# Designs tried in a protein design chat: VH-VL binders against Large ribosomal subunit protein uL1m (MRPL1). Part 30

Target 1, 266 residues: Large ribosomal subunit protein uL1m (MRPL1), of Saccharomyces cerevisiae (q04599)
Amino acid sequence: FFHTAKKLYADDYKPAAMSSNAPSLTKDQAKKRELKRLVQRKAEAKRPATASPLYMPVTKALRYLRAAEVGRPQSQQTINLTTLVVGERGTAPLSGSVTFPKPLRYIKIAAFTNDESKLEELREKYPNHLIGGADLVAKIKSGEISVDFDKAFATPDIVPALQSQVARILGPRGVLPSVKKGTVSDDISSLLQESLGSMPFRQRGNSISIGVGKCYFTDREILQNIISARAAFKTAVDNQKSKKPNILSKTTLSSTHGPGIVIDFA
Key: E = the ipSAE of ESMFold2; O = the ipSAE of OpenDDE; V2 = 0.75 times the mean of E and O plus 0.25 times the DockQ between their complexes.

## First folded at step 12 (VH-VL; framework fv_lacutamab)

Design w1 (from q4 with heavy chain D54N K104S S105R; at its last look DockQ between E and O 0.03; V2 from the best seeds 0.00; counts 0 for: pae E 11.3 > 2, placed apart)
Fold by OpenDDE, look of step 12:
Structure w1 (fold): chain C 266 residues (1-266), chain A 122 residues (1-122), chain B 107 residues (1-107)
Amino acid sequence: as target 1 above (266 residues)
Amino acid sequence: QIQLVQSGSELKKPGASVKVSCKASGYTFTSYAMQWVRQAPGQGLEWIGWINTNTGNPKYAEDFKGRFVFSLDTSVSTAYLQISSLKAEDTAVYFCARDFEWGSRYYYMDVWGQGTTVTVSS
Amino acid sequence: DIQMTQSPSFLSASVGDRVTITCKASQDISSYVAWYQQKPGQPPKLLIYWASTLESGVPDRFSGSGSGTDYTLTISSLQAEDVAVYYCQQYDSTPYTFGGGTKVEIK
């Protein structure tokens, strides 16, 4: 008895194009509406996060988000922070960078200097990165060492050697140190520190979104990153030097496959 | 390296005042709250309170309200505990400790100062 | 105020022994519990937070468990360097109260 499963053809409910003859709001009406919306959004931004039915403390939120990601590949288990931004029309979007104490991605860095004292210091501090002087340049030139680093930095003293010997190797890969790119400095240690864990952010539409951790990070590590992000966003607002700066509003934590949970971001 | 360094030991008479300092280094001072804990000789840990290093807002346990005052100097990444009208019972080691602050919540103390001994004797 | 009842107050065990310290809260504290180790003449050191998360750099012989009102710190194999006083703390609500402490010694 072969029960012919009748393919219920989902009738293409073409939603009737309700010709929204909504009367074209006069320019003045539109402005008034926009102003009203802005006022409402500003008012909403002042509401405590705890008033949201989706509110949870950060640590509790993280537990739920981790649970939601169980069985997923580790590469796809990212915790994201999303903050709504309220601003007037014509206000510049917020942008900046945040240095995370626990970076989400490991980047391999190369550092070049002829200063032996600096080399020793850098090797001790950054044992997993490529640190060297003229010898390293020579090895790269000869092909003994492959260019598998994501960024490179240099002190001014070794730049001529880099340009003359390995520019054709590093240049096409976009990793050649240069003053123009800000990757050359006498204080190479500071450059490395700033580069390791630095994440750019930019407002898109009415929000800023940034990854703040992986599910396998500890709560402490993720919290540290969130704290850093908060500071960076606030700094971005402060730097707008506007009489009417943007306002940070509702903030949510989410995971790749998890829900958005409202957290207190004040 | 993340570190909290506290001021040296203090010997005071009853009724006097003392101000303990806690200098932070190796991290952004205003991103983490500072908590204060004391320990009387041979006794357990006692929570005094916290101060938000960004807003300056303090929270005290009920037993410490009035005579105990938290303050900050953010320019030098330093937190202070002032105790007025000292009593013999205030004799203890006082610890500052870094804490995560997020929203309206504070959490656990992950970095501790070395402690400051305050002795109150006639 | 939330009271944290810690037991035992004193524990003597041999190297290699399994050691267990318990902390009972007067109300449900939703795993907002930390454990600290304090060695003589030193400040407390964080061991565990959120009831069961091991702090970075802490040996894996330390573990935390529990929920609701009942929490436990376990040392799976006691070492000589583990001689210290251990404290639980709740950070569910202010004041953030500590347990009375457990002094751990080696026989």
Scores: ipSAE 0.024, ipTM 0.584, lowest interface PAE 4.4, mean pLDDT 89
Fold by ESMFold2, look of step 12:
Structure w1 (fold): chain C 266 residues (1-266), chain A 122 residues (1-122), chain B 107 residues (1-107)
Amino acid sequence: as target 1 above (266 residues)
Amino acid sequence: QIQLVQSGSELKKPGASVKVSCKASGYTFTSYAMQWVRQAPGQGLEWIGWINTNTGNPKYAEDFKGRFVFSLDTSVSTAYLQISSLKAEDTAVYFCARDFEWGSRYYYMDVWGQGTTVTVSS
Amino acid sequence: DIQMTQSPSFLSASVGDRVTITCKASQDISSYVAWYQQKPGQPPKLLIYWASTLESGVPDRFSGSGSGTDYTLTISSLQAEDVAVYYCQQYDSTPYTFGGGTKVEIK
């Protein structure tokens, strides 16, 4: 028996005013009924996860989710975390980013600048990435360095050289820095940091969903990623600055073909 | 699967040079910096520096500038540490190590070579 | 340079004991700490990074904690195979520096 939290929440969310059998309500009566439903949802969000019949400790949940994906390519099998969000109309959707201790994917980066002080800083900080100026542009043009990076950033001072020398190489691969893409900036350090480990999340409807691992990750790796996700979601709530901020409700783990399993996210 | 295999132990006299090799396999060599660490007999670990395996740009700890030189042969996924003008105090096990964190400005070593013992004695 | 003061230098404990090893940095290193295990005759092995994040394949009896200047490696139930020297390492700034090591033995 693995009922999903979506079924339980879907059954609980049906405003009486939308039924074809509902009596005609005044504008004030409809508002009062919707406010009562919001209060009820807020109260449900405060209930402990262990009160759900779908609750499991995370490590037990992972065993079931991995079992549900047996016989499928392991590179495709993601463990996802979904948190329901309760908020009033007009409250901004939650968004933010998280950096996982064990990333689901690695991103290879190139950074281009003619600023020697920035080159020194970035090379020390990112020795595993392509950091350079005109010399790097020339090496890419000549083929001495292969184009195998996923993203590239540049300061404005080197953009003409990129356009004239390597646009025919980088452009078709979608990795040519441009102002339109937001990959040209005087502050490429911020762009690199965001790209090299962050994973964005956005509230969609009444929930936030994010991948927290692959099925082949260890329990510990997934647990540590879940902890990072929790911290990031709490930060997003704290950053709302709203008089009536969103509330994080029930959280489930799932896989592509596995059930949604309620976990303690508090 | 990921492996760093270092060259064999060396016995040298003071004033000689040594070149330690570190061959990487099981990953894209040019995507990870190569770190060098030494351990004198009965002593702790000491960071020597790193080299960017794609660009060849090295960074040395201050005490190791000069006589210690990193180099690469990317065609065979191999990093080298050359020590010139060997002194008795250079007697140590020399490790190569791959950093763990892609894109971090801070580095720690997730995969280590088996070590190469360099002994300098008169 | 950031100095890492590790204590104790030597520790003897029984199988099943809880073992703690501490490192104190000479300045705030913002949790940029790794812990390594070096068994006799072997290279160091990464156990913990980011102060508390366990490396893949490391038994869950190992854990890390701390913040600011003070960091701790804990072995919740010492096993015979845990006989080793343990090192902390800061990676907040170059030169990267290691603690002096803690030799852990049974008894």
Scores: ipSAE 0.000, ipTM 0.475, lowest interface PAE 11.3, mean pLDDT 82
ESMFold2 (binder alone), look of step 12: mean pLDDT 92; pTM 0.937

Design w2 (from q4 with heavy chain K104R S105H; at its last look DockQ between E and O 0.51; V2 from the best seeds 0.00; counts 0 for: pae E 14.2 > 2)
Fold by ESMFold2, look of step 12:
Structure w2 (fold): chain C 266 residues (1-266), chain A 122 residues (1-122), chain B 107 residues (1-107)
Amino acid sequence: as target 1 above (266 residues)
Amino acid sequence: QIQLVQSGSELKKPGASVKVSCKASGYTFTSYAMQWVRQAPGQGLEWIGWINTDTGNPKYAEDFKGRFVFSLDTSVSTAYLQISSLKAEDTAVYFCARDFEWGRHYYYMDVWGQGTTVTVSS
Amino acid sequence: DIQMTQSPSFLSASVGDRVTITCKASQDISSYVAWYQQKPGQPPKLLIYWASTLESGVPDRFSGSGSGTDYTLTISSLQAEDVAVYYCQQYDSTPYTFGGGTKVEIK
C-alpha cells in the first residue's frame, strides 16, 4: 500500500504569504507584516500534531517509509527527522550534537591503553570493539588479530609500543594512533563516544534535519534515536539566552524516496 | 546496561507512610518518563501513573490521586513514590517502569524495576 | 477510561500447542497495545508493542495481531519456558489500563 505515502510527501507547513495588493511597502508596513507572520507561526506551533491530516503514529509512518525504500541498497535507506523552528528574525540558529543509542553507521574501533582499570571500563561499555593493551598489540603484530577496524585510539602510555611493534602494520592502513591525528588522548572514552555515535545538527533556515536511523533498524531503535534527538533539540533551545527563545514546531519523518509524514514530536 | 533498581521491601502499619525509590542507570534519565504500576497479591497489574522526568509534572490515575505522590531527584537519576495514610488495600508489589514522553503520547514500558513489596498489616 | 477485557483468564496446554490470548478494548485504540510476560517472582517483560511488533530478543513463536478493539497474542508452539501470566496493555490514552491477565500452564 504506497499511494497514501506519495500523497503524504508534500510539505504541509507554509508560512503566511505576502499581501499581493501592497506592491511597495514602507518600513512600518514591512515590520508589521513580519510580526503578524511570526504570531501566526507561533500559533501554528501550538497545534497538536494529530490535527494534521498527514499525521501518523511513528510505527505506522515507519511502515510506509520502509515500503518506499524496498529494492534499494540498505546503506542508502536513511530515515530523517525534520523539525520546523519558529523564532524571531535574526535569532541565532539552534545547533548541537546528539549521541544516538543506535548509531546510523557501524564503525569498528580499536582502543589501546596500558591502564587496566580503563580497559575494564571500556570493555564493559564497548563489547563489540577491540579493547586492549600490550596483549592486543602483540596479537596484531603476530597476525592473530587482523586489522579490520576503521579507527584506533590510544592513551599516551601505550604509544611507544604501538610505534615500535605495529607501526609497519597500522601505519599503511591509516589507523595508527598519533597526536597529530588527534587519536591519542588521556581521555579516550570521549573520543570513542564521539566517534561511535555523535551526530551534529544545525538549524538551516526554519528547520533542523537529522538522520535518525536506517530502514532496517527496529521501531524501538528508531524511536529511541528520535527521543535522543528531541532531548538534544530541547537542550539547544534551553541553552539560548534569549527572552524569546525558538519554539519547536511541526516535525516530519522522511526517507530518501518516501514521503514526509507528520509525527508527534513536542 | 539499562537498569531500574528499587528500594527494599517495607512492612508498615495502617496510617503510616512509605517512600519507594527507583534508581535508573545506563540511559539519560530525563529523556524518559517514569511510570508506576502496582500488583496486589495474586492479582493483576494496575497503573498508578507517570511522572515526566524533565518537568516533574505527574499524572495519576483517578483512584490514586491524593495519597500517592511522585517525586524526583534528577541529580542521582532517582524517582520516588510516596504513599501516605497507608491502608491494608495498599499491600502490593510496586514497580517503576521506564517509558518516554514524546509529544502527547506515552508509550509502552520497556524496562521494569524488580519491584518493592509494601505490606500494610495491623 | 478504556477497559481491556482479556480472555481466557487461565489456560492449560501441551508443549507444541498453539495458544491464543485475546484482549478486547472498550473503544478503538489504534494498535496502541503492548503485551507482557510475567514469570513467578519477576517483573513483567515486554514481548510485543504496537500490537504486532516483536521486542528485540523475543522468540519468533510469539506474534501479535489485531486492530480497532480486538487484539490477539499467539504462541505458535508452546514451550515449557512459556509458563507465565500474560497481560495486554493499552497506551492510546491515560489512564493506561491492563487486561486481567492470562495464566498459561503446561498440562
Scores: ipSAE 0.000, ipTM 0.424, lowest interface PAE 14.2, mean pLDDT 81
Fold by OpenDDE, look of step 12:
Structure w2 (fold): chain C 266 residues (1-266), chain A 122 residues (1-122), chain B 107 residues (1-107)
Amino acid sequence: as target 1 above (266 residues)
Amino acid sequence: QIQLVQSGSELKKPGASVKVSCKASGYTFTSYAMQWVRQAPGQGLEWIGWINTDTGNPKYAEDFKGRFVFSLDTSVSTAYLQISSLKAEDTAVYFCARDFEWGRHYYYMDVWGQGTTVTVSS
Amino acid sequence: DIQMTQSPSFLSASVGDRVTITCKASQDISSYVAWYQQKPGQPPKLLIYWASTLESGVPDRFSGSGSGTDYTLTISSLQAEDVAVYYCQQYDSTPYTFGGGTKVEIK
């Protein structure tokens, strides 16, 4: 008795285009509506995060988010911070960079200098990175050392050697140190420190979203990153130098496969 | 390096006032709360309270309300504990400690000052 | 106020011994517990937070466990350098109360 499973053809319910003849709001009505919405959004931004039914302390939130990511590949276990931004029409979007105490991605860097004292210091501080002088340049030139670093920095003294010997190697890869790119400085230590933890952020639509950790990070590490992000976002707002700056509103922590949890971001 | 450095030892008479300083370095001072803990000689740790370094809002344990006052000088990344009307029972080592503050929640103390001994004697 | 009852107050053990310190809260504190080590003449040092998370730089012989009202600090193999007073603390609600402390000595 071969019961022919009748393929119930899901009738293409073409939803009748309800021609919502919604009367085209007059330009003035539309403006009033927009203003009202803005006022409402501003009012919502002033509400404490604790008033949200989805509110949790950050540490509790992280526990739930980690639980949600159990069994997932580590590469897909990112904790994201999303902050809503309320602003008037025509206000510039917020943008900047955050230096995280615990970076989400490992970036391999190269640092070039002929100063031996600096080399020693840098090697001690950054043992997993490529640190060297003329010898390193020569090894790169000869192909003994492959260009597997993501960024390179240099002191001014070694720049001529880089340009003459390895520019054709490093240039096409976009890792050649240059003054124009801000990757050349006498204070190379500061450049490295700023670069290794720096994450750019930009407002998209009505929110800023940034990764603030991996699930395998400690709560402390993630919290430190969140603190850094908060500071950076506030700085971005302060830098707008507008009479009507953007307002940071509701902030949510989420994971790649986890829910959004409201946290206090004040 | 992240460090909290406290002011030196103090010897005071009953009824006097003392102000202990805690200078922070190696981190953004206003991003972390400062907690205060004391320890009487041969006794355990006693939580005094915290101060939010961004807003300046303090929280005191009930037993410390009134005579104990937290203050800040953010320009020099320094927190202060002032004790007025000192009593013999206030004789203790006073510690400042850095804490994470987030969403009206305060957490554990990860960095401690070396402590300031306050002795109250007639 | 949440009371933290710490036990024992004193513990003497040999090098290599397993040491356990307990802390009982007067109410459920949802793992908002930290453990500190204080050596003579020094400030307290953070060992564990969130009941079971080891602080960076702390040896792995230290571990924390527990839930609800009952929490434990364990030293799997006691070392001479571990001679200190240990304190639990809750940070679930103010005031952030400490346990009474446990003095650990070597026999």
Scores: ipSAE 0.142, ipTM 0.643, lowest interface PAE 2.6, mean pLDDT 90
ESMFold2 (binder alone), look of step 12: mean pLDDT 91; pTM 0.935

Design w3 (from q4 with heavy chain S31Y D54N; at its last look DockQ between E and O 0.01; V2 from the best seeds 0.00; counts 0 for: pae E 24.5 > 2, placed apart)
Fold by ESMFold2, look of step 12:
Structure w3 (fold): chain C 266 residues (1-266), chain A 122 residues (1-122), chain B 107 residues (1-107)
Amino acid sequence: as target 1 above (266 residues)
Amino acid sequence: QIQLVQSGSELKKPGASVKVSCKASGYTFTYYAMQWVRQAPGQGLEWIGWINTNTGNPKYAEDFKGRFVFSLDTSVSTAYLQISSLKAEDTAVYFCARDFEWGKSYYYMDVWGQGTTVTVSS
Amino acid sequence: DIQMTQSPSFLSASVGDRVTITCKASQDISSYVAWYQQKPGQPPKLLIYWASTLESGVPDRFSGSGSGTDYTLTISSLQAEDVAVYYCQQYDSTPYTFGGGTKVEIK
């Protein structure tokens, strides 16, 4: 079955395990080293954030991170949250999505459907976006409505009209709905919600990273987004089918050019 | 002090139901799965299954599917084993044990409860 | 299911003797073996995991060895307090299975 020496070198906290001066590891020695490291990582995950010398309350951390980005374009000043994940090797990476109360980016969306009940629902929920059927397609073709949206979605029933009437207009701009791009679905409501508020995340290596705001967001907006991220990460952990789920460990806030600052994510 | 404290002995008649509790202390309950093992009088150990204490998802050995149900109350760090339609052959000491995981779901039991004797007698 | 054949089922030895207990698995279990000690009226106590790693607080006279299908628990110098039933357990795959046990007594 699975030989742990390969994983030991990939997950080794100490370069010395790969040193030419280090003794050769047997299969059993490599497995015992992996066990010791897992036990240690689980113990470290249980320590309170306040024990770290890099710990700050979130609002204090935000002041330092904003200061580190002074003199840079405000549209580029993203605050990121990174949480370490402790778990066994071979466990599926944590993934999910989070809906932030304050989205990081505004986008304009168009949605196309011939389903009149769906049009009524979407227009009431999304009054600031382009929602329509064949009439909207015709208005885009005629130039009465300009193509100033960033993304477009469609139900399958209107795709032939889109392709025949406006593909020449929408295709070159990269906003023509297509099955291949995943912008055609019977459940267009989910696609709109995802584009306006939900942000996917996936564990890479031993951590999950996600942007939680811009430096110009208020402290309250960033705190609300952090709370939403914590809830989403915990939901992803809860949805694992392993009897020993991953443990969310140390969490840091950082900016593009600022340091990582430990916060209490509990 | 890491400890698992189980409920007291039970005397039951065939067809009755029993619910054994296992209260954990000294560690974060949801970080470790809870395993259940039984030992019939004069016999060896038999694995019943485990329950994920964070998600509540159980795994049962094939012979125990149906009548044996694991459950949790995480607010009091307690796992439960409920056995319905008790049979005489269910007479045993029932142990809970904390799982210490290493590798891909390779589990051994590092801390055991004191055991709960369930006697099924007509 | 993986069967664990434990031998002997019973042994009697003098204080100070070297005692060996073996478990043979029905297939390669890659050292995923734990050993437990159970004294009368008590739950099992973990002695050894991963075939040879001694659990914290277990006396050095206990050791484990083996690979593949064949595993051994050794008590280098039997003490009076070592009177117990000993079990091996494989945890390579579910259902986890135990050996039949070895009852160790003092002559």
Scores: ipSAE 0.000, ipTM 0.345, lowest interface PAE 24.5, mean pLDDT 80
Fold by OpenDDE, look of step 12:
Structure w3 (fold): chain C 266 residues (1-266), chain A 122 residues (1-122), chain B 107 residues (1-107)
Amino acid sequence: as target 1 above (266 residues)
Amino acid sequence: QIQLVQSGSELKKPGASVKVSCKASGYTFTYYAMQWVRQAPGQGLEWIGWINTNTGNPKYAEDFKGRFVFSLDTSVSTAYLQISSLKAEDTAVYFCARDFEWGKSYYYMDVWGQGTTVTVSS
Amino acid sequence: DIQMTQSPSFLSASVGDRVTITCKASQDISSYVAWYQQKPGQPPKLLIYWASTLESGVPDRFSGSGSGTDYTLTISSLQAEDVAVYYCQQYDSTPYTFGGGTKVEIK
């Protein structure tokens, strides 16, 4: 008794294009609607985070988010901070950079200088990075050392050697130090410090989103990054020099596979 | 606006008690710890301790254990410092300051009260 | 307890001068350092946290640097309004401790 399983052809319910003849709002009606929305958003931005049903203390939030990421690859276990931004139409989007005390990604850097005293200092401070002078340049040129670093910095004294000997190697990879890129300075230590842990952010739509940690980070490390992000966002607002600056609103912590949890970001 | 408003100046005799209040506004009170710092006349800043505004758990510097007690009234977003058995050496300006609490960690003080002068004189 | 040795205790400089205040910790405090400004009759004001992060609203002439045990507050161009006592603080471990303070005056 071979019961012929009738393939129920899912009828292509073409949803009838409801011609939403929604009467084209007059230009004035549209403007009024937009203004009303803006006022509402501003009002919402003033509401305490605790008024949200999704509010949790940050420590509790992190526990839930970490739990949600259990069994996932470590590379995919990112904690994200999302802050809503309320602004008037035509306001420039917020942008800037954050230097995290605990970077999310390990960036290998190279630093080049002929100053032996600086080399020693840099090697001590950055033992896991590629630090060297003419000898390092020669090794890169010969292929003894592979170019596996993400960024490179140099003092002015060694730039001619880099250009003459390894420009063809470093250039195509976009890691050749240059004054134009701001990767050449007498104060190479400051450059390295600023570069390490720096993460750009940009407002997209009505929010700023930035990774602030990995699930395997300590709570302390994540907090440091969140605090840094907060400072950077506030700075970005202050720098708008507008009579009507953007307003930072509701802030949410989330993980790659976890829910959004509202936190107090004031 | 985020602010901490402290109670007014106090003049007390040795052996008496004083209770300083610190009222918070403009932020979620239970999300930030409250730290206490004092400053004797013409002297530097001295850390007294903190209180977790959510759990009520206090931490005191060793020199302040016993006579100094932190308390909370979360219904009115207010932290208190009580000092018992006052001594002349307790004469100082006392500050409350907001700190971001994270788990068991506490950090720097970003918002300060205006300070409360406590004078202990015979 | 971590001791914070701040120097100098007193500094007199002219408007426009570069001013540097140092704080040395008795142990590595991993950049858990804040700097405060206190004007007469006022509470301390946060300037720098995490050794080098500038607090919102603080002028960019203020900067912090350092690592390990040694930290520095710099005023790139001293202004008249900068007359105050400055304090470093560590918040690496309890008890949190302050430096002794640096009184900055204008000549």
Scores: ipSAE 0.026, ipTM 0.500, lowest interface PAE 3.6, mean pLDDT 89
ESMFold2 (binder alone), look of step 12: mean pLDDT 92; pTM 0.937

